# Designs tried in a protein design chat: VH-VL binders against q9fi13. Part 7

Target 1, 266 residues: q9fi13
Amino acid sequence: ASLSPEVSPLLRAAHHTVDNYVKSGMIIGLGSGEASDFAIRYLGQQLGSGSLHNVVGVPMSARSASEAAKYGIPLEYYRDGVQIDFAFHDADAVEENTLIAVIGRRRSSQEDDYILKQKSIVKVADEAVFMIKEEQYKAGLEGSIPVLVQSLNWLAIAEEIDDLYLGDAEVWRRASVENEGPLGGDFPIVTSDGHNILDVIFTTPIRSLADLATSLDKIDGVVDHGLIIKTRCTVVIAEETVVRSVTLQTSALEGGVRTYGQTLQK
Below, E stands for the ipSAE of ESMFold2; O stands for the ipSAE of OpenDDE; V2 stands for 0.75 times the mean of E and O plus 0.25 times the DockQ between their complexes.

## First folded at step 4 (VH-VL; framework fv_lerdelimumab)

Design G7 (at its last look DockQ between E and O 0.01; V2 from the best seeds 0.00; counts 0 for: pae E 10.1 > 2, placed apart)
Fold by OpenDDE, look of step 5:
Structure G7 (fold): chain C 266 residues (1-266), chain A 122 residues (1-122), chain B 109 residues (1-109)
Amino acid sequence: as target 1 above (266 residues)
Amino acid sequence: EVQLVESGGGVVQPGRSLRLSCAASGFTFSSYGMHWVRQAPGKGLEWVAVISYDGSKKYYADSVKGRFTISRDNSKNTLYLQMDSLRAEDTAVYYCAKDLPFTWGSGYFDYWGQGTLVTVSS
Amino acid sequence: SSELTQDPAVSVALGQTVRITCQGDSLRSYYASWYQQKPGQAPVLVIYGKNNRPSGIPDRFSGSSSGNTASLTITGAQAEDEADYYCNSRDSSGNHLYVFGGGTKLTVL
């Protein structure tokens, strides 16, 4: 039975995520974004109804914390050493097959400060789900890759990045106001940790996000980037009438062989 | 700093009633579930009751169900336990305990009061 | 109502490792929390969830779970760790019901 077109595809993805992955007693990383809002709400409803019990949320943003509180989900702050059983999060894009996620593309100025936290929570979780729309699941991704850099020498770092990806990407320092040019204008974004965010905007398809991540990590002054590589993850893809899930399974083989499973659910 | 201070304990005869209070400070009281836990002299801990952040939901241990009533006044930052039809086996130190941050229902008690002693004896 | 069972007493030599175990059917479905109680004092939360420590709790305290069991491990026991330890979990018989174990008295030798 095709779900009513009136229902948000991301709502379906959120329900699918909670129903299939959340269990009573879990500590859950609560993602940020539209799908995560739906998931948090639904999770709260399940707790209220008694379908789920004794769940604790670890919010990835102020947004997620607020939503969780609103719907009565007990919260715990992220800290070093915390063990998280499961995490869900909205991704901006996911690379086909590898399931490498892109996060931190500018949605709001408030989200810029949480890129590192989001990555940390997803990575520490035993299992993670990225929720996306169909158009966000692609091979050869284009668009912006956020890169956090030291603010003191951001220009030198930006130049190095620009040189590395010459012809394929442009480097823009993220500004508080849009369209301020590649230097970020007079009001560049500065995170609470004192980092600038460089948007590496690819105008050609990226061949490998994994290689890109490795390359970025080697640049001096790069603090982190918006690429998440998670070994135990599922991508829940919200299509128009159905939800599709793709799971990455890391084979026990030292050689990093990845197996992929797909499940379609209406 | 989170503080919980119990009061209202004392010596009562079987069949009588007693009301305990727990004064909370150092946190947004209205945002948390609260619990009562008791401990008989020389014995272990026993969970008694829980109340949701807004007081809309209440749950009790079987041992006290129908006799005890948990309530709260968020305007006064105070938790209550009305104990009716008291029995000898209700003799214990009664603790109020706070649920995990921001909301109720986690089942983890991160802060405890010092307790108040209730003695039921003829 | 669900029951949680603990050994009534365990001993550990100073600087050694000790594991206190809690057993019960509810632990198959729910994580436990652990509370330390010293004589004449209120209980203190030391471990909750899979392996989470509240602020101020030393890192020598850790939690684990397996099957119908939950365990508190103290790696490198200190003299101040001598106390009663109680496990707690949700009661499987209903919503928002909770049950404590019988407690374990830990002696540090």
Scores: ipSAE 0.058, ipTM 0.664, lowest interface PAE 2.1, mean pLDDT 89
Fold by ESMFold2-Fast, scan of step 4:
Structure G7 (fold): chain C 266 residues (1-266), chain A 122 residues (1-122), chain B 109 residues (1-109)
Amino acid sequence: as target 1 above (266 residues)
Amino acid sequence: EVQLVESGGGVVQPGRSLRLSCAASGFTFSSYGMHWVRQAPGKGLEWVAVISYDGSKKYYADSVKGRFTISRDNSKNTLYLQMDSLRAEDTAVYYCAKDLPFTWGSGYFDYWGQGTLVTVSS
Amino acid sequence: SSELTQDPAVSVALGQTVRITCQGDSLRSYYASWYQQKPGQAPVLVIYGKNNRPSGIPDRFSGSSSGNTASLTITGAQAEDEADYYCNSRDSSGNHLYVFGGGTKLTVL
């Protein structure tokens, strides 16, 4: 006998995000990833049924643009000065309590030089939601932090990063998987802006993503990186049967993060 | 296919000099860091030196620092090791080794030559 | 300043699983790579960056690490796996310094 497909926890997180954060009349930053695909599909359904109206999507990637077109979401492409009311996105990981997100890791999805666009759209949005699985939300993150660098002097930049994180990270220049053409061979990724990507692979737990972002930003020749610091941010965490939301709440007196509870779906 | 061929080994007396060469083919030599690794008879592997893809960065094991000089000629696809003030403990098979693509500073050696024997004795 | 310590010898029966270990402070900071060396031959990279295999290396080779220890596991050992195995890591006390373990001679019975 055939069995019904299992409902993904990220599907519940995506529906929760659209239901609670998207309103008619909004301009919405459309993220990239499995949860974002579900959110885009669901948003298109809500527009088609008339439950939502006058919503325009700003895609963060070719993937999100393709999905939005497939499900009938009107698109506006990102440009300086566009207002974005809300954005949703997947993240490779989110640091517990700070809600700083890591994006752009090769392992979580195929990259197509959209790190800068993703960050720009999330930053300019009035409010953002990251949709993640429970195992992606933790303190002491390890693994790749992608860093966009000027190509001409990439070796000097790599050595400066290596010196800063001596004993804590390996520095790899990202290869282009898309160059598996007739000639074969691996070449470094060159973004549309002419930059390379360095994967700074932390082999020890990162104690502070905020400190890491600050340190990377000081390096001459670093264009940007995969760390997103967003003041109006909520993380929607997909657990096995429920969805949990964590919203960033900071002050000089209290600091920290609040968990608003669980949404049980059937 | 990737090939690395070492040459220049031989018997030399203590205090003298020898220059090793490593001829590379089958890959874009100018894109990769290159290493020298040695192995004394019946002993384990010992890393000796590394040179960056463009020759601007060079690093050495403490045991050879100040005596050995690593260099490369990208136009000839050739790596060199100039060995000065040779000592009996420098007796070893010397391998050239290629960095794994796209790594920096990690020391992953994906291809090795067959080695050239250097014997320092009187 | 740091050493990587390996047991000098280990044996495994044909078709069985063997684990070769490498221990040292550098492994808290950097992943080990593993090299297979057969008599009279150059070393061959079998594992790098914790648990990555180069093209052509059989699936039976895997790597792991925890704290100051890295391990090479060969699942279902074959006769051709008989060789010396060396771990290597970047030295945590230096910039672009690399240290090899003393090597482990694997005998396949």
Scores: ipSAE 0.579, ipTM 0.818, lowest interface PAE 2.2, mean pLDDT 87
Fold by ESMFold2, look of step 5:
Structure G7 (fold): chain C 266 residues (1-266), chain A 122 residues (1-122), chain B 109 residues (1-109)
Amino acid sequence: as target 1 above (266 residues)
Amino acid sequence: EVQLVESGGGVVQPGRSLRLSCAASGFTFSSYGMHWVRQAPGKGLEWVAVISYDGSKKYYADSVKGRFTISRDNSKNTLYLQMDSLRAEDTAVYYCAKDLPFTWGSGYFDYWGQGTLVTVSS
Amino acid sequence: SSELTQDPAVSVALGQTVRITCQGDSLRSYYASWYQQKPGQAPVLVIYGKNNRPSGIPDRFSGSSSGNTASLTITGAQAEDEADYYCNSRDSSGNHLYVFGGGTKLTVL
């Protein structure tokens, strides 16, 4: 029995993700967002029914933790050295072919403190799934790329980013309250670690998210950004009536999965 | 309420100089690139010059390069255009315009002054 | 610098849809911004970036771009939309040089 096409596309994507990637005994990074909420609820139902056993969640945010608690998922606190078998998360967008994901676009000020934690959990997991709507999966992405910066000299950092993306992007410091202009008004966002968030808002299609990530990483005072490059990941794309997935797996080192046996078909 | 007010226009003879001012209010002036744009009588808009938010970078249209100098005083919220070696073809209404991003970035001019007329004639 | 070309005049019947076009090589790399100017008044920004409207600009104004062409579309044209319309863009060299199109006079019939 599978869900009908009448339910929301993200609910279908969430069920597909749990059904195909979660196994009993796993430690699972629990993402944040609408699709992640559905996945957490479904996972809790599978634990309650006995269809899955011995799953422990590592929440990426207070939202994820709250949802997991509602549905009886045992939680492990995120800390250095925790082993995570699998993580799922909502992405704001995913670049076609490279599967580089964008997270941390402004949805609410509550989520601003969790951008680094969300990225860290996804990166440390052995395997990850990003759940998105069809329109969020494309080449030539545009819009905001969040960049966490040291608050000391944030303006000089913003100027350097603006110079690098001349004519392609606008740089705004994220504000705690409504749109207060590009400096973030009197109350810019300051994360719990003391960072400002710069929204690098592309008004032209971004040619390469990989090149963008490389350029941002080289800037003194950039702490991190909302681009996630994950070598073992899948994007689960919620289309109107169906779910499809695109998988990326890269091995740069000698090794990986090998099949040594080959049987010739008679 | 963002407001830009140009002043300093007038009638001058060819070869003379004139200095335009633009008084800014209602926004943090030192956060934005600023532009001069002109419009000759009965003609279209022509971009003239830009200055970065801190004054460190300046760029000019070829038609005015070497003759005009853009500058700003962020302590007085004022943009300037020094116009030397004026020619008849410099006759125009001169507008002060604010760039929308805080950088010297996109060239999206979200606020304009009402303009000041410069007439260059013998 | 890069030239931006606009038709000098366009007409539209009241309540109908009109497109004003702007062509230039720089538009492959940069979006246009669009300005409305009524007689004796300063220009007003109506569209910037891909399709961003400043606060106070009616929903009937929209922008689009494809290849080397940017378009300003006015759906359900009103008498008050009668004006000159200018596109503006940066040059393709990446310098801070800006070029206006020659302008399009829109007449609402």
Scores: ipSAE 0.006, ipTM 0.468, lowest interface PAE 10.1, mean pLDDT 85
ESMFold2 (binder alone), look of step 5: mean pLDDT 90; pTM 0.936

Design G8
Fold by ESMFold2-Fast, scan of step 4:
Structure G8 (fold): chain C 266 residues (1-266), chain A 122 residues (1-122), chain B 109 residues (1-109)
Amino acid sequence: as target 1 above (266 residues)
Amino acid sequence: EVQLVESGGGVVQPGRSLRLSCAASGFTFSSYGMHWVRQAPGKGLEWVAVISYDGSNKYYADSVKGRFTISRDNSKNTLYLQMDSLRAEDTAVYYCAKDVPFTWGSGYFDYWGQGTLVTVSS
Amino acid sequence: SSELTQDPAVSVALGQTVRITCQGDSLRSYYASWYQQKPGQAPVLVIYGKNNRPSGIPDRFSGSSSGNTASLTITGAQAEDEADYYCNSRDSSGNHLYVFGGGTKLTVL
């Protein structure tokens, strides 16, 4: 017999996000990732049915622009001074309590990795939601923190980061996909503005993402990084039995009180 | 007790494929990068490839780029090397080695397996 | 890629001091590590960083570095030190590439 298709846990988180945060008349930052794809499709359906009206999307990536166009969402492209009412995005991980998000980790499929654009749109939005799986929400995060660096001095910058996190992290320069170059995948990724990406891979728990962000920002030649600190932020956590939301209500560094918007039925 | 055990070596004809495995124990495999290093009979050591602790980053020697693929399964504590389009010059003992991160301007391999022999001949 | 150059062979009398050298441009930027390999066996790390010894490596092994040259020194050489010795360093380009020297066969007379 045929097996029933598995439903992504992020589908419910995406629907919850659109249902609870998107209002007619809004300008919305459209994130990039699996949950954002679901949110864009659902938003398009709500506009098509007339349940929502007068919503404009500001895409964070070529992928999100393409998905939005496919589902009939009117687009406005990001520019300095644009007002964004709300943004939703996926995250690779979110630090418990602080709600500081990690974005831009390498994916098996080549994706748009416009860290600067994604981060700018999220930070400019009046309010943001990150849609994640339960295993991505914890204290003591490990793994890759992408760091955008000036290409001319990338080796010196990499050595400074390596020295700063001695014993705690590996530093790697991100390569392009395997078949892009004559030798397949050993060429560094160069962003549209000429910068390289360093993957700073923590092998020990990161005590504070806020302190990490501050330390990285002080390094000469670091352009930006994949850590997002957002004061008006909610994290929508996809779980088997519930969709949980955590809103940053007490302070930017302490995290919010957990709330439960909907219960998932098996 | 750290142990690395390679397997999958053998005799293959030029142009064919072979997959090597390295079973790791005695350390937290998921916390460390891993390397493949080879040594042709009677010759010196040649670095082949490295993979980061979570599998997201991979680098290869020029001699194997586009032909070899390094991968890992952290749930099984196992490292792999998929070798495609094999050539006579790929004949070597292949060693699995544990990475020590680039720190203080250095990088090194603290533990090595015993190696598995790959012979590419017609 | 940066090449590391070692002399193919060196000899030392039992109980005497021997120095094995490794040269290359990458050594201006990165410390060399040293590996001992005996016939039919896997390599064993004997020195890492500038002059650090793993647990279990005898005190007679030491490392040094100056300019584009790294050296492995064995003071009071013993019969069991007879082996091939390889230097290893990271490529100076910083692409997370590694390079080995050609190896030096040490004979203890």
Scores: ipSAE 0.000, ipTM 0.396, lowest interface PAE 10.9, mean pLDDT 82

Design G9
Fold by ESMFold2-Fast, scan of step 4:
Structure G9 (fold): chain C 266 residues (1-266), chain A 122 residues (1-122), chain B 109 residues (1-109)
Amino acid sequence: as target 1 above (266 residues)
Amino acid sequence: EVQLVESGGGVVQPGRSLRLSCAASGFTFSSYGMHWVRQAPGKGLEWVAVISYDGSNKYYADSVKGRFTISRDNSKNTLYLQMDSLRAEDTAVYYCAKDYPFVWGSGYFDYWGQGTLVTVSS
Amino acid sequence: SSELTQDPAVSVALGQTVRITCQGDSLRSYYASWYQQKPGQAPVLVIYGKNNRPSGIPDRFSGSSSGNTASLTITGAQAEDEADYYCNSRDSSGNHLYVFGGGTKLTVL
């Protein structure tokens, strides 16, 4: 047979992540996305072969739960008090130097309404890895920043956001794909806890994701957003033929984030 | 079957040195952090030191820092504890123990050796 | 350095339920693991993170955690459960990474 293997830079990033960060006995936050799918499959294969053992997955989405079940990874569902050793996740983008991640942008296969769950699992984990393509790692990010808002007063909240970023961003209430049509396009997505999602689409480069997060957090009625600030974080960047990693590290003795590192892997 | 076998214990005078060894088998030694834990006669357990899977990170209990050195040889599946400037208070059974995951928040000791007794006296 | 506090002794009647507790600030951030030690023997891990039992540990052993407290529960205590029980957790104080509780001697009456 003349079958071409599946070729994706994210496959290398996923295998690198599992090989270097996953140890037997860990409780692992299972991310959502193309690279996370590869990582879950590979992790399942390592468990099946006996190369890894006693790993439990905490899925960040229905997608990751389904993939984990398919490849035989035992699951535990997220709840208050869960201790998670390590989490891996896809990010839509990562800001250079700060390693602040953007998650929750609309996906082609289905809409992802698990922003709060994904963010909670990543924040609770002792260490996290984001797997991204090279073009997603840069300063001056543009594009959608999803913002979770109270439904009761969503329009007033949207107007406040619009005023803050006038000329820099467009604010859209995310609509349900299932309600496409003459009447369907007006129906908003409502998350499981009753909130709406606003897509704040930046058309000019965002100078600082940290400043953006601070500004959004100050708005009454904003529940959360797709910006993740994680102290112990590594970004595994999939390049054409290699993977590169960039790490922010925390020292228990020094407290807080102390060092940056960059390592090239083949 | 996972086995950890400590050796090198004995009676030693204060101020002297002693090196303990722990021979590991039945698991991929190079994939796991390893610990030393001690227990004075009739007393409770006290954590002593940990070494990462590749030997790059080492941490020590305050009571032994600067006097004890943890090391490993992955090619021999062996863990070591070099004990310098020994004191009467170091008298204890010394256990080597396997770290189940080597991640700082969730370290637990899934297998223990039988222990080796170190007695520091005149 | 942080401390984990255990009562030094507890007793239970054969076939009854006993709960051994461990308290410390580190338990707000990290799960406790529990170890059984019988006279002249090495400790044995009986419970670790998320109420998990290692292979071979009877299902009468379970763990729970709330706030700064972790508990080991033995439901239907057997004579062979008579032992010292130690909790262990991550220490939040610098390089001294792990601390054990003082131990609880369980007597099965």
Scores: ipSAE 0.000, ipTM 0.384, lowest interface PAE 18.6, mean pLDDT 82

Design J1
Fold by ESMFold2-Fast, scan of step 4:
Structure J1 (fold): chain C 266 residues (1-266), chain A 122 residues (1-122), chain B 109 residues (1-109)
Amino acid sequence: as target 1 above (266 residues)
Amino acid sequence: EVQLVESGGGVVQPGRSLRLSCAASGFTFSSYGMHWVRQAPGKGLEWVAVISYDGSNKYYADSVKGRFTISRDNSKNTLYLQMDSLRAEDTAVYYCAKDYGRWGSPYYFDYWGQGTLVTVSS
Amino acid sequence: SSELTQDPAVSVALGQTVRITCQGDSLRSYYASWYQQKPGQAPVLVIYGKNNRPSGIPDRFSGSSSGNTASLTITGAQAEDEADYYCNSRDSSGNHLYVFGGGTKLTVL
């Protein structure tokens, strides 16, 4: 499909993703975010017109489930053993060259399932696409890396993380701004599985998201984190007038990434 | 334990109105879409209407569109079906049914109420 | 509804396998779910999302789907399986509309 330059770049990225990666008969992981909302709407329209058929969605969040229901996409909910052919998702950031994605940064909209379900669905999918804006794709990422921790020992875990990244990051337990107790003060967010979220906010560039993931995984009491390492993935990058795709492709002779770009015409 | 209890059925004359209620318990009512499904005596199941978890979206079978109104009160965990301009062919047991999907729809009904009989006759 | 077609009746001998079918163009776009209804009782979901069983449904119940056809299979039918079975899917238009098959009365001999 052709789109006007006045239309949102993420709308172009979403349409590109559905047009090139979604096929009839697929079970699709439905991501959460602005681009995912556009992709879900467009997918629903393709199903309604008959251009696509026999597609079932697996929603990653309350937001994506609600959006899918609004546009008529049949849903199946995540459980052990579910086969997912393809997933699309927004990402908060993606590391250049490695295509390691950061998800789960604090957002204004309410979410019930948080990063654990989103990450599980993306990892289980045979292939995934992250739809992002150009400024979110770079080396030397900074900012929040969310970390799921056991609630009973959250403070000890936070102290260990703080010590490990002293001078590079600040550790904060995520609280709901709309959930104040009768005695005043914020309460911590507790995920549906009973865990707390620590926001590890890097103020200096992270050299390697892969090394960070390995380091976090070794900490006792860390359940998971917002770093996704996905071997079969493409990043669809929304630029002002074009959509650029970057796919991980490693050859036996040379490793690397292939970049594809196109200008959308009327 | 999930429970759905319908009420409000009865005998009503053609052209009149009736309001059905469905009291829900045992789950977070405000998170799920809700349906009305009916079954005429000795006949099969017929889907009637659906309402989204937050009440923002409503859809109806063609046979009832413009005559029936589905609504919900999440503070009371109650689903409603307002039936106007009733016809003899609306005679059926009306079931309240919970959508399987939280916040959105799959199109299957994981829990059903016992049903309430509506008889439209002169 | 008439958009999903089911045979009105089928019989199976105790302990044998029976397959109940549902046909309609909507099944090309959406998987069927299956409901068991015994006389005077509310329907019970037995299969959803192509071939998933709710908790408490015996493993002798299974589902399959191919093209415009969905099937419910009962392997080793028992007397208690005697009931009406309804398939359900989204309407061919796809926009939050639902359609039931006419139902199949299963008799266990």
Scores: ipSAE 0.000, ipTM 0.411, lowest interface PAE 18.2, mean pLDDT 83

Design J2
Fold by ESMFold2-Fast, scan of step 4:
Parts: sequence; structure tokens; C-alpha cells
Structure J2 (fold): chain C 266 residues (1-266), chain A 122 residues (1-122), chain B 109 residues (1-109)
Amino acid sequence: as target 1 above (266 residues)
Amino acid sequence: EVQLVESGGGVVQPGRSLRLSCAASGFTFSSYGMHWVRQAPGKGLEWVAVISYDGSNKYYADSVKGRFTISRDNSKNTLYLQMDSLRAEDTAVYYCAKESYTWGTPYYFDYWGQGTLVTVSS
Amino acid sequence: SSELTQDPAVSVALGQTVRITCQGDSLRSYYASWYQQKPGQAPVLVIYGKNNRPSGIPDRFSGSSSGNTASLTITGAQAEDEADYYCNSRDSSGNHLYVFGGGTKLTVL
């Protein structure tokens, strides 16, 4: 019950992220998810203690905004032209070596989160960190890739995606209740911008998320998807007793992947 | 090739509990949702419960909601059904079934186990 | 109604065509899947989707769908086709559950 000897791995990943990537004076994209909640709480504590100064948060969701307000983080809402120095976010999965992140998979808890808004904030940030568990970091990812589509032609778009990945994926229109069926029944999710969400659920390993992103982008009526390709990206991986980070950075050492590991003291 | 083998059925008194298991082989168990379907003697098929591929989502028929719990262990390729507060009307052959998908169709059941008989007798 | 309705019994002469129907409001939104069950045996999938047949199922089995009705057709019925047939789809009552039809017992004369 209360006798667990270890703190949550995601709490350790969140603290590592704030400690190593957040500096006074920054405008920070505030992600959504369990690790992001820990990071927001910890950031608020650092601001309250005076360890950090002049940090403003840009929330990616209502959840993030509420959590930030609770812990006293000054907020600025996203709009075109907002400068974002750094963003942290949870990811549902990250492809090994490429560090391409998957976001927006349906969770048991219902959220008013927007894939497009989350992706936009991460994309415009100068640098981003994804906080994940070790089992979420691998090659050959399976499972849902959410795809935002125009509502007028959603069925035709879904059929095109189904044909493209026949035998490899199933396509479902996301409904307000999970497991509604492929057509979403009577109550499909409609984003604030009027789009539907298709869950493209891969039952075989995806060989390349980059190729998948390119293929989805070519389909007329696809607005966006849950794949994030970020040039300045670090993945903070929460292992049982260690927090490890992997950085993809293009510079004089173009295409290099840097790995950093940290073991918690006993 | 694909095999589903149920076990754990038997005779049990009303109000007691029973746990069913389904051992899966011949496919990537962790990639598919799994279902329990039952059939009372001389009656038709009745859907009981579903669990998603990763165990995060579960749904139950109204007749068993609050009494039955579906679970899975992907490391052992095994599906479970914990049946609590059993009633005479729960007497049935219980099948585990593998789901599959095609466009415009609710999850359908491409492979079934042989079934295990549960008799709730007073 | 969220129920799927099937006739309880139907007969067909050897070599003739028989059509088994399933009716329900959910069939306006979803295709049905069809299962064959012989006495003492587990159900076997025979048709799914608009008109798809699993490997090993004879080509005399076909499916169709129109409005609130799904149909399973057996063209040139054989003695081994004698069985109970069940349709399956989503519950349209808002429970987001699966529902089977009551089953149709097919007798081959």
C-alpha cells in the first residue's frame, strides 16, 4: 500500500527535466500528462522558493493551465508569435534513434486536450523534452497514431488510410466513449477547430515513423497527426532506478545522438 | 496454429467466486484485444467482456458489471475472467475469443477457444 | 431498438439457396459478423465486414447489408451447413457493447 521504497520513475524524470533544462527568464511550454503534472508542481515550488525567477508558462491543455495556476506559475496563453524557449511534454511513445514522438493516444481519463495545440507549442519551442517510461522507448512501435482530419470527408480519408495500411493497421473514428467502433457511432469527438480524430492502430511494428508521417501528410483532408518530429529534442527516460536522457541535435556534429545517464543515490 | 485454451470452469455454489484462464498461442497476444463470450445450456451467445491489447480499457455487459473483472498478463499470453457473486443465471460455457478488425465492422471474433463449462448450482 | 432480431429457425432443401436475416438499428451504422455453431462445438466465423470470408470458408457463403438489415446467404446448401447461425454487431442503445442475435437454426432437408 504505503510501503513502496521508490519514488515514481516519472517524478524523477520530471525533476531531472526541470533541474537540467529550465532557466530563469524562460518562457516554458507546459505539457500534459502524469510527468508534466510532476514537472509543473516542481517548477512552481522552485519559483516559490526563489530558486528560479521570471519564468512564464504556456499551457498545452486545460489540465496544464489548472495545475500551473494551482502552483503559482504565471501564465501566457498560446498565440501566433509567442516566443517559447523550452517545452516539456509526456509522450505515448518515442521511436528509438530518431526521437520521433507519438502523442494524443486516447487515455481512460477524458481530457479537453488538443493534439494540434500541443504539437504547435512543441514545434515552435526552441528545444523540447519528452518524459517517458522505459517501455515507451523502442524501435518497431505499435498502437494508435492519432490523425486529425477534415470532418466533411472523414469517411473517404479513413478509407484511404485503411487501404494504405491494409493488414498493418485498423482505422477508428474516435468517439466520446472508448470502444465505440470504427465509425464512432453517433458521437464522434470534434475538436474546437471542427476536425475529427482517427485512431490508426498499428498491429504490426511500424518500420519508420518518418515515412509514416510523410505518407499521412500527403493525404488530402489530413490536417495533422500525433507524430512530432523535433530537431532540438531530448527524451528523458524513466527507468526503475535511473533517469537516462537521449538527445538528438544537429550542429557541427550533425546527425549525432548523445546519451546521458544518471543514477539516483541510495 | 492460432490456439485459445480455456480452463478454470467447474461446479460452484451461488455467491461464490471462480477464475477462468485462457492460454493463447500462435499470434502476438499483446497486439490484440480479447473477449469473453458465454452460452447458457440450450441458449444463444451472450457477449460478456472485452479488454484492450495493453489492458488499459475494459468494458462489461450490464448483466456482469460490478461482479466480473477481466484482466490479462501479456508476459504469459494469458487472459483472465474473475467471476464474483456468481448466480444461477451465470451457468454457461465460457469462450475466450480473439478480436480482429475491418473497416465499418465492430470488432469481430476470428478465433475462439473450445470453451469451459461453469455450473452455478444450489 | 438495440436488439438484433433473427428468425429462430429456417429450412432449405439440399442444393438450394437460403438467406438468414438479422435486423437492428445498429446495422445502419455497422456491418455484422456471422458465426456458425454446430452441436458441442465452438462458434466459427463465416462472414465479416461488407462481404468478407475467412480462409477455409466455402465460397457458397456470402453476406449483404441494407438499411437496418444484414443477411447471410448460402448458395447451394450442403448437409454440413446444418447448424445455428448468429449475427453480431454493436449495441446501439448507447452502452457501447457487443450484441448477438438470438440465433437461427438451419435445417438442410
Scores: ipSAE 0.000, ipTM 0.393, lowest interface PAE 19.7, mean pLDDT 83

